# VH-VL binders against Cytidylate kinase (cmk), part 11

Target 1, 230 residues: Cytidylate kinase (cmk), of Chloroflexus aggregans (b8ga54)
Amino acid sequence: MRVPQTIAIDGQSAAGKSTLGALLAEALGYLYFDTGVMYRALALAALRAGIDPDDEAALSELAHQLVIDVTQPTVADGRQYTVLVNGEDVTWAIRSPEVERIVSRAARFPSVRREMVRQQQLIGQRGRVVMVGRDIGTVVMPNADLKIYLQASLAERARRRAAELRSRNIDMPLEQIAAALAERDALDAHVSQPAADAIILVNDGLTPAEEVALVLNRFVYSEQALENGH
Short names: E, the ipSAE of ESMFold2; O, the ipSAE of OpenDDE; V2, 0.75 times the mean of E and O plus 0.25 times the DockQ between their complexes.

## First folded at step 3 (VH-VL)

Design v10 (from v2 with heavy chain S31D A33Y Y100L G101Y Y103E E104W; framework fv_vulinacimab; at its last look DockQ between E and O 0.02; V2 from the best seeds 0.00; counts 0 for: pae O 15.1 > 2, placed apart)
Fold by OpenDDE, look of step 4:
Structure v10 (fold): chain C 230 residues (1-230), chain A 120 residues (1-120), chain B 112 residues (1-112)
Amino acid sequence: as target 1 above (230 residues)
Amino acid sequence: QVQLVQSGGGLVQPGGSLRLSCAASGFTFSDYYMSWVRQAPGKGLEWVSYISGSGGYTYYADSVKGRFTISRDNSKNTVNLQMNSLRAEDTAVYYCAKDLYDEWGYFDYWGQGTLVTVSS
Amino acid sequence: DVVMTQSPLSLPVTLGQPASISCRSSQSLLHSDEYNYLDWYVQKPGQSPQLLIYLGSNRASGVPDRISGSGSGTDFTLRISRVEAEDVGVYYCMQALEYPLTFGQGTKLEIK
């Protein structure tokens, strides 16, 4: 197979995983989604059911009862994907402040995560997917045709994060942002590692378009590159 | 009104060097990849090299790797091809081309071509 | 490398008659996005190459509708419904799926 059907993207915080994933998927005509949306969907369902985000047993049961699906955009409203919970379109509902406040709490339980991973894997098995999130190349899609670990210098990531924050009307000093990112890196270093067969992509100095081109030209449209990456 | 105007080239001995230049206008230069394609006398077309919008990424055909260097100056809207260790088989008309990469078309505009002759 | 093979290499045509050029690739050019990454170019006498068709069947800007591209996978065809004097030149197919980019040998279209 010359063109990878399943692409896993992991990487450092603020490295641009989502941007790469979305653009790459667009270029390939693949489904793109961040696995985080599935946890958000669970959180939404929990809120609707009146389940406490600290109630592991109830959340686990809920997770097993829910059918969470992610598909290519079904509505031309600017969405990058469509999120379904038991057939209901919840794409925008999962972005509510209420969901955002509890999603980390609801998602922290191993039993919940296990079920979410299972459902993520079902989506991955369909092929033609670019999946972004945590431990995608190692846990969610260990057999992905292409695994990418995206990284960038702390300085570059700080600049990117600063721009994102400004877009949200948050003005934070670069030094403070860098410090926060460094802390996150330290935490993630013990939890998330690149898959052994993942390519390490450093995107310092690259525009998003250049980054995508690099991936496509070097790894997707190069048979030799695919063979050497394994 | 996209225009690509080439300069440089000429006659050189084997092992010599030449530098080609292509001046672009009529589009946002830094937004597009630029390429070089060559054509040996009486022969077909051969892709030579890519350079990304910012110049941060370059790609070469195996036949020229290690000998040719593509570069660009976005402040001057120019793309260049430095050709070192030239061989007889490098003799060709060289074209610069604008890449329609964002629409997955590759060469929608071409320069007028520059003849490079490598001969003793 | 992907090998592109054109046929015929020489194509004499009577004015007003149709013309057809075949291009075969050594491997499928059909991408998972369901597009074929095959372009057609023409180099008219004394001129630089020009883009005619991209992604198998899309006409470039300024290309008349009498020129069309078709095919999928490994077999592609460029058609000119009514050949005109201005169509004289060498036609090239090029695959854009895999690097290095590779061209066919070229087909020389001439008027009888």
Scores: ipSAE 0.000, ipTM 0.491, lowest interface PAE 14.1, mean pLDDT 90
Fold by ESMFold2, look of step 9:
Structure v10 (fold): chain C 230 residues (1-230), chain A 120 residues (1-120), chain B 112 residues (1-112)
Amino acid sequence: as target 1 above (230 residues)
Amino acid sequence: QVQLVQSGGGLVQPGGSLRLSCAASGFTFSDYYMSWVRQAPGKGLEWVSYISGSGGYTYYADSVKGRFTISRDNSKNTVNLQMNSLRAEDTAVYYCAKDLYDEWGYFDYWGQGTLVTVSS
Amino acid sequence: DVVMTQSPLSLPVTLGQPASISCRSSQSLLHSDEYNYLDWYVQKPGQSPQLLIYLGSNRASGVPDRISGSGSGTDFTLRISRVEAEDVGVYYCMQALEYPLTFGQGTKLEIK
């Protein structure tokens, strides 16, 4: 059979979904994005309009007014994708601490999530995409050609975060990092569920390069090789 | 209104010591890392040290490591810089600055600066 | 340590005209979280430094929209679209990616 045209990656917070997704998309020449950018785009628009991020009705109306698209990079400035809101390039504007601090508040409303999922589905229908999130394989792309549910132990995720901070010479208590991750896991448990047909990948002890090679060798190209042999 | 009010400083001979203090108000002090940044006369800015919100972690520029000690007292909302074994090249205006909350260390608020002069 | 290089170091400008300051880092400031860890400060005569721009392009509170930051990776620009008398001072870029945090040499903006 053909290599997967649509790849859904779900999993636990800080399990490495974005790293895996970006590397897979790069290897395949596919669009990569984390659906969190949709909610960042909404949060940016809400900040610009002076809308309270806790006002569900106003946010839902705003979400219906926005056309959010994610494409391959249109500028060679280090971006992994281009985010457009009503045709405006907001790729870097959505990367601000102010957006980061409110995005979860804006994203919690069912009416907001429903509209964002609708727009994510339109992007996924174009194919040649690796989409990363919490409900991609269950809700956004239920018919994705390949579904991965990524897991890593709490201890491993905490160590990875601590190592990232130490590479910047920032020292933060490991137990503080682990507690924050555990809290996020509990809050996300009901929305981050593996699809019945998802491959469960536990990546403890794997480097990003090893993980990507495993996925490509076992789940992307191996079916193609068998198909070509028949 | 966020405010950082500094005290200490002055003239000292090489090998001497000084203690700088910075009193914070208008924000939840213990949530933030605090930094010291210095500026030699007629020169640019040089980062010196940080201390974590709880005070459990510190980091120093190589030029001051082993000689300077950053500390904080969260009950008094103060951050301090103990400067020992001072050298002529430590002559500068020293600023305290509000630093990291999350992983982002931009200095949105600075103290008024305190001059330290090290001269024989 | 990450080396930050500013140009020009001296910038005389006529009131009402635009000004631009370049900042280059010895390594990319674009982190894997997709943020650019580059800030801009101004030190007006006799004052402490003040934050103008953080994380590449975000204006600090009270900074007018005629002052903007742009760029990504290793090359960044601060632009003042119309210089006013209050803009006189020394402008510094700073990398915020790793400690020790490091500053450019400074650019002295003067009215000519």
Scores: ipSAE 0.565, ipTM 0.835, lowest interface PAE 1.9, mean pLDDT 90
Fold by ESMFold2-Fast, scan of step 3:
Structure v10 (fold): chain C 230 residues (1-230), chain A 120 residues (1-120), chain B 112 residues (1-112)
Amino acid sequence: as target 1 above (230 residues)
Amino acid sequence: QVQLVQSGGGLVQPGGSLRLSCAASGFTFSDYYMSWVRQAPGKGLEWVSYISGSGGYTYYADSVKGRFTISRDNSKNTVNLQMNSLRAEDTAVYYCAKDLYDEWGYFDYWGQGTLVTVSS
Amino acid sequence: DVVMTQSPLSLPVTLGQPASISCRSSQSLLHSDEYNYLDWYVQKPGQSPQLLIYLGSNRASGVPDRISGSGSGTDFTLRISRVEAEDVGVYYCMQALEYPLTFGQGTKLEIK
């Protein structure tokens, strides 16, 4: 009954928040998504319209014309969610490298973020959702039932990304990976702060399974957590 | 705009050596992995080797490992393939191709190809 | 190594008609980053290969919208909605999930 209906997970790039979010959502039967997919959807629409990702006015106008929704998977093809732009399934189309390279630039504009936050809030009000991002607990869902802020050192995050690349027989210098992550951190610094009521989890030394079990047992299903609203 | 210009092919007897070169222009060469892909006459494509943007990492197909060496000179925007102990089965058109940028890779540009014939 | 299998290997088509090429992989090409590491190339007579589709469904620069890629995991399709004379060539799928990169056998598309 008192299991949290809305879970906000924030943190830096490669801190493991998407893995935590997906596993928590799977355990609870909730919708999971990273809010970045909505910015990727906007970026895709901008690319299709020939809009410069640095043109705030044009991006803001486009954002107001789009209805972006995220739902439970509509196709059994391994997807974790379905992303719709004006009813069109763009779930795989938003995975292009062109979209990925410009999404952070488009997502930086306050006017664009304001419209995306409005649409994210509509999804959140339905409940049964784990939403992952940079400002979910502070801006998007300030009244979320459970707020988690995930931290990991730059060195640990770089090592994890390097291991992912090595699983594909791709070797990339740790310094290059760390520099890329640090650049992303700098772009997010002014918006990626923990909410005052967020639980701070340090993701150094825990496996994904251990972290999920800790969150479920301590903050979702515990008698004290349910009584205290956590 | 983006160009990959190849040189160094030819006819060689079995056991011989050849060095292929690929000169790149129109992009920041040192940011990209570079690959070699070959095609035997009338046959399909076979990936041969890659080298990372810095030159610090290389990888080879098992069929050429120990015989071929990939290298690059970022000051000259060139990638090279040194081929030793050549066999008749190495007869192919060899292509250099632009590969990974950071974590994403696809062969968006290919050289014109260089024919290597191993026989008389 | 990941084995890539194409069908058909020979594809005679009439101008203006649709054409489809299937590509199957011995293991899933859908990575945990949610990309399908599958690319399509065409080699026209006397030319170097050229990129058509990357990461499953993304059209390369200059590729017309009558050519599309679809699929996920182990089963992928390249579709040409209406074949034109310039489409003659050998089409290859390639998995880009892991090295060594591996190609399908190639599908020769020819006008009849």
Scores: ipSAE 0.257, ipTM 0.702, lowest interface PAE 4.5, mean pLDDT 88
ESMFold2, look of step 4: ipSAE 0.304; ipTM 0.746
ESMFold2 (binder alone), look of step 4: mean pLDDT 93; pTM 0.952
ESMFold2 (binder alone), look of step 9: mean pLDDT 92; pTM 0.946
OpenDDE, look of step 9: ipSAE 0.000; ipTM 0.488

Design v11 (framework fv_vulinacimab)
Fold by ESMFold2-Fast, scan of step 3:
Structure v11 (fold): chain C 230 residues (1-230), chain A 119 residues (1-119), chain B 112 residues (1-112)
Amino acid sequence: as target 1 above (230 residues)
Amino acid sequence: QVQLVQSGGGLVQPGGSLRLSCAASGFTFSSYAMSWVRQAPGKGLEWVSYISGSGGYTYYADSVKGRFTISRDNSKNTVNLQMNSLRAEDTAVYYCARDYWDYGYFDYWGQGTLVTVSS
Amino acid sequence: DVVMTQSPLSLPVTLGQPASISCRSSQSLLHSDEYNYLDWYVQKPGQSPQLLIYLGSNRASGVPDRISGSGSGTDFTLRISRVEAEDVGVYYCMQALEYPLTFGQGTKLEIK
């Protein structure tokens, strides 16, 4: 491989995977998207069709009828990508409060998720893409050229959570926050597993720019430099 | 397994005092905040008080401020609610609940303790 | 204080049919950490309340897939896709964004 054509980024939302994904894609000229935008597109289509977002059969049938695509920006209006439903640009429409209210309901059904994964895989087959989610490296793009599982150390997550709690007027010793997080991690161990061939990246103490530079220099360009004989 | 076992309720006259206790087991007690929630007969749920895992921070509903005191003994895995200057409107079933404090939800509840304030 | 309003307050349902409960908050429960600080509890007759859904849409341990939570900001829904006899009880939403923590009035689900 000269430069990875497909990059999968998984990990906890609090670990900064969307920021890393967007900046990596910008640096490489690749398509970037969070798979959640495709569920938002389905939710918008359901609203327009008058489909109950809790009706699994109707949603699954709708999902099979839709062609949801994500492409490089087609308009220079600040967007990072263009979302299409049956060829219609819905990039900003999927950001509506109405869509936000129902997207979690639509996204919970296994039959719906299977169809969304199929459409995500079609996008991945084009290459030149950074896809962000929870199971990209294991389910969506099991053959991705580069798989990153992004995590933050217990200490860093505890620090971030302590600041969050203080914004809510809750103060607890950092050591107890760390203990609570560790206990939660143990209980949730079955849900979020990195792919066996994923690079585990701990982004503690790194700015977004430093994180992107580390990934590019260590995991993207290092292999290319060696392959080119420099 | 997680258990919360309550004690200390009863009948008391207006102006009296009661102390409720909640004994916890099956988890690292000091890592969790604890809250008290009450329910008047035939009515809904009302949050009463909160204590952080360390005991350093407490919050109270306006209806009980200055009269109720929440405390905890982490060496004995207990949280307590001292209720003073009781009023008829404090009559309720009182629940202790484990507070997943960084998200604010109650994942385990005690069995409840009835407090009746009546002459 | 954040005011929580539930609808309907009484919900008679037939076994096997779906049921939905609405919960509205007087202010957005969506925090800068992107979580909705809204939880759902059920109190079955003669029992303590029990957690069903936390942070808007996450099912608590042991809660069946037929029960789900959705919504964001000020509008939230609890849905039971197929009501069973054990679902009888009073359902409460609660906001945990700020103190004091506040509950909705409760929705009594009864089999008709």
Scores: ipSAE 0.000, ipTM 0.442, lowest interface PAE 11.8, mean pLDDT 84

Design v12 (from v2 with heavy chain G53Y; framework fv_vulinacimab)
Fold by ESMFold2-Fast, scan of step 3:
Structure v12 (fold): chain C 230 residues (1-230), chain A 120 residues (1-120), chain B 112 residues (1-112)
Amino acid sequence: as target 1 above (230 residues)
Amino acid sequence: QVQLVQSGGGLVQPGGSLRLSCAASGFTFSSYAMSWVRQAPGKGLEWVSYISYSGGYTYYADSVKGRFTISRDNSKNTVNLQMNSLRAEDTAVYYCAKDYGDYEGYFDYWGQGTLVTVSS
Amino acid sequence: DVVMTQSPLSLPVTLGQPASISCRSSQSLLHSDEYNYLDWYVQKPGQSPQLLIYLGSNRASGVPDRISGSGSGTDFTLRISRVEAEDVGVYYCMQALEYPLTFGQGTKLEIK
C-alpha cells in the first residue's frame, strides 16, 4: 500500500494520542483533526444560545442547524487547525474551561453523536487527515488506511498528567490524579475499543519523537518501500 | 440555582478558635474544589485556603498555615474552615467560593460572607 | 508569591464614558497551555464578589459585552466601553497560575 491518506488514532485519555496525531499530521502535511473540537464547538454554541447541556432534544436540534468545519490553519497564530461554526472562527473560543467542563455532557447523547459523526465523516472523505478520538477506527472511518490504538499504563498516564499540573505549580497527589483517570476510563470503556485491524501501540517509556519515528518508519513509509521493491 | 450558605462567625478573643461552615446546593458538590477568601474591614481580598474535590489535597496562605484547617464532607455538601490561635489581623468577612473545576482557580459562585471579629 | 498591582486605585468616571483598569503581575501568567491565568472580579456595595472575566478575556455568564478583558503575560486591562450606574464597585484582578492565589489591591470605580 502507498502512504496512507487517512489515519485513525484512538486510545485512552492521557495516552498521548493528541501529541502523536499532531506530530504525524505535521510530518505528512495532513490535517490534524481531534474530533473533540467538534463537540467543543457544539458546546460553545449551546452555551451562547443558553441551552442546557443536559437537554438532548435542544442540543440535537442545534447540532443539525450548525455547519462545523475543521481545516488547515487559516491564521499563523500557533494554532494546529481552524474550527469554523457557520463560517465563524471559534478555534480559540472552544478551548475555554467552561466549554471543556460541559463537552462530555453534550457528547454523551446518541442523537448528538450521530450528527457529529456524520460531519466528521465528511471531513474524513477529503483524505490527507489524521483523525484522533475514541471510535475513529470503528465508527467514523472504518475504512481508514491506517488505524492506531494507543495504550499507556494508568501509572504512566498519571505521571504525565502530574507533570503537566506541576508546570503550573500544582502538585496534586498521584493517587488522586490516577483515580480521576481511572474513573474517566470506566465511563469510556464501551466506546474506546480498538478496531480489529488496528495496530496496538504501547507507548510506556517512549518519547513523542520516538513514537512518531516508529510509526513513520514501521507503518507509513515501510509499506511504500515494500510496494516499490515488488 | 447554585447556593452557598455560610454560618459560624462571631466575636472571639485572641488565641481563641472558631469554625466556619459553608453549605452547598444546586450542583454536584463532590466534583468541585472549594476555597475560602477573606476581606479585612476596608481592605481588599485575600485568598486563605483551598480544598480539592475529594478532600485529598489542600493549600493554605502563609498567614494561616498551621492555624487554619480546611475540610469537607461530601455526604453533607459542606466545606468547613477550622480557625485556631486567632489573631487580631484575622478579623475579616470570610467567603466560601466554588472553583469552576478542581484546580481552575476562578470562582464562579460565592457565599454571602461571614464576619469574624478577633478582639479583646 | 506572585504580586499583583492595579492602577488606578480610585477611578471616578462620568456615565456613558469609557473606563480602563490596569493589572500587572510580577511574573508571566501565560502558561504552556496558552492560557493567561488572570481573572477579574467586581464587588458591588454590600455584596459578595462576583466573577466578570476568567482566563484573561472570557466573559462570565451574564456579563455584558461592554466589559472586556485583554492582555497577556504580565500586563492586563479590564475595559468598560460605556460606564453604567450598575458598574459602581471595587474591581479586583487575581492570578490563578499558582498557589497561593493573589489579588490586586482593588480599584474603586465611582460615578462623578
Scores: ipSAE 0.013, ipTM 0.523, lowest interface PAE 8.8, mean pLDDT 85

Design v2 (from v1 with heavy chain G50Y S57Y; framework fv_vulinacimab)
Fold by ESMFold2-Fast, scan of step 3:
Structure v2 (fold): chain C 230 residues (1-230), chain A 120 residues (1-120), chain B 112 residues (1-112)
Amino acid sequence: as target 1 above (230 residues)
Amino acid sequence: QVQLVQSGGGLVQPGGSLRLSCAASGFTFSSYAMSWVRQAPGKGLEWVSYISGSGGYTYYADSVKGRFTISRDNSKNTVNLQMNSLRAEDTAVYYCAKDYGDYEGYFDYWGQGTLVTVSS
Amino acid sequence: DVVMTQSPLSLPVTLGQPASISCRSSQSLLHSDEYNYLDWYVQKPGQSPQLLIYLGSNRASGVPDRISGSGSGTDFTLRISRVEAEDVGVYYCMQALEYPLTFGQGTKLEIK
C-alpha cells in the first residue's frame, strides 16, 4: 500500500487540529507534533542564553547553532512527543510562562522562521509524521502526501472551548470565548490559508473518533488515494 | 526574580472585615492568574479564591462565597482579598500564589503569608 | 468536589533512605489533553509552600532529580530516592483538574 508518509494539518484556531493530528498519528504509528513546539524550544534557548527576544540577529545566530528535534515519546509521563535541544529533553520546560510570553516575539522574524522551517523540513523528510500548524501544507511541507485544512464554525469552536473550560469548573462567557477566537482567526488569516491541493475537512458535528475514522477510511486507505500515489 | 509581598493581616473580631494585599514583581502580572490559599493553625492547605489575569473571571471556595471578594489592579501589580463577615474558622495564614498561566491551577511562586486571627 | 487522599500521613525516614508518598483522587485526573492535573508541593517548617512536581511528573525549576512524580488517573506517587535533611516538611498533593482546587491532607516527613 501507498499510505501517505507525510501528513500536513492546518486550520483555524480551536478547530481540533491537535486532536485530529494526535489520533491520526496514533492510528498510523507516526510521529505527531505542533510546529509551535520548535519555536518554544528556540525561545527557551534564548531565555537561557540571555538573548533579547527582539534581537533578530542574535536569535537568528542562536537558531543556526541549535539542533532542535522532535521524536516519539522517550518517557511514559503523558507526553505526546519529546522535544530535544542539542540532545537535551526540554519537552516540559518549553511550556513555561516565560517561554509563552516571548515565543510570538521570537517567531516573528523571517530569518528565524526560515531556519525553523529548515529544521521542520528535516524532520518531515524522515516520513511517518503528522505535522500540525498554520502553514504546513504551503510552506513547511509543500509536497506532503496528504494535506488537510480543518474548519469548524466559530459558534461550535466557542462551545467546544467553553465545554473544555467547564470540565475544569471554569465558566467563561461564551461571547468572550467567541470574541477571542474571532480575533485569533483575523490575526492568522494571512498565514493560515489552505494549500491548493488540501482537503477541506469540516469538523462540525463529528466526534474526534468519527473524524479520524473518516480521514483514515476516505483519504488514507481509500482506493482512490492509493491510485493517486499517496 | 519573581516576588510576591503580602500585607494587611491582623486581629479582627467575628463579623469584622479585613483586606489582604499582595504586591507582585518580576513578571508580566496581567498575563497570570492569581489565587489565595489559606492554612489554619496546625492544619492543611485550603484553596480560597482565583482571579484570571484580566480580572474578568473569579471563583471562590464554598466556605467563603458571598463573604470574600478577590480583585486585582494590573496597573499597580496587586491582587487583593476583601474579607467580610469574618468567622473564627477563617483564622489562618493566607498566601497569595501565582498561577503558572491563566488557568493552569499549579502555583510556581507563593507570597510569604499573612496571618489573620478572628477572635473576640 | 474532588477528594484527595494521602498515605501515609506521618513518614519517619532514615537519612539516605528512599521515601514514597501515595496520593489518590476520587475521580480520574487524566484530562482529554492526556495530562494528569496533579501537582505536588512541600512546605518546610516556617516557610511558604513550594512547587515540586506539576502535571503528574514534571519537576519544577530547582527541584533535584532525586525527587520524582509518577502515576496516572487516580493513583499517584511522589518518590524521594535518597532523603536529605532539607527534605523535612509536609508534602501535599493537589488536583488542578477542576475548581475548587483541592489538596490532600498532607504527609509529614521527619528524620528518625
Scores: ipSAE 0.000, ipTM 0.465, lowest interface PAE 11.9, mean pLDDT 85

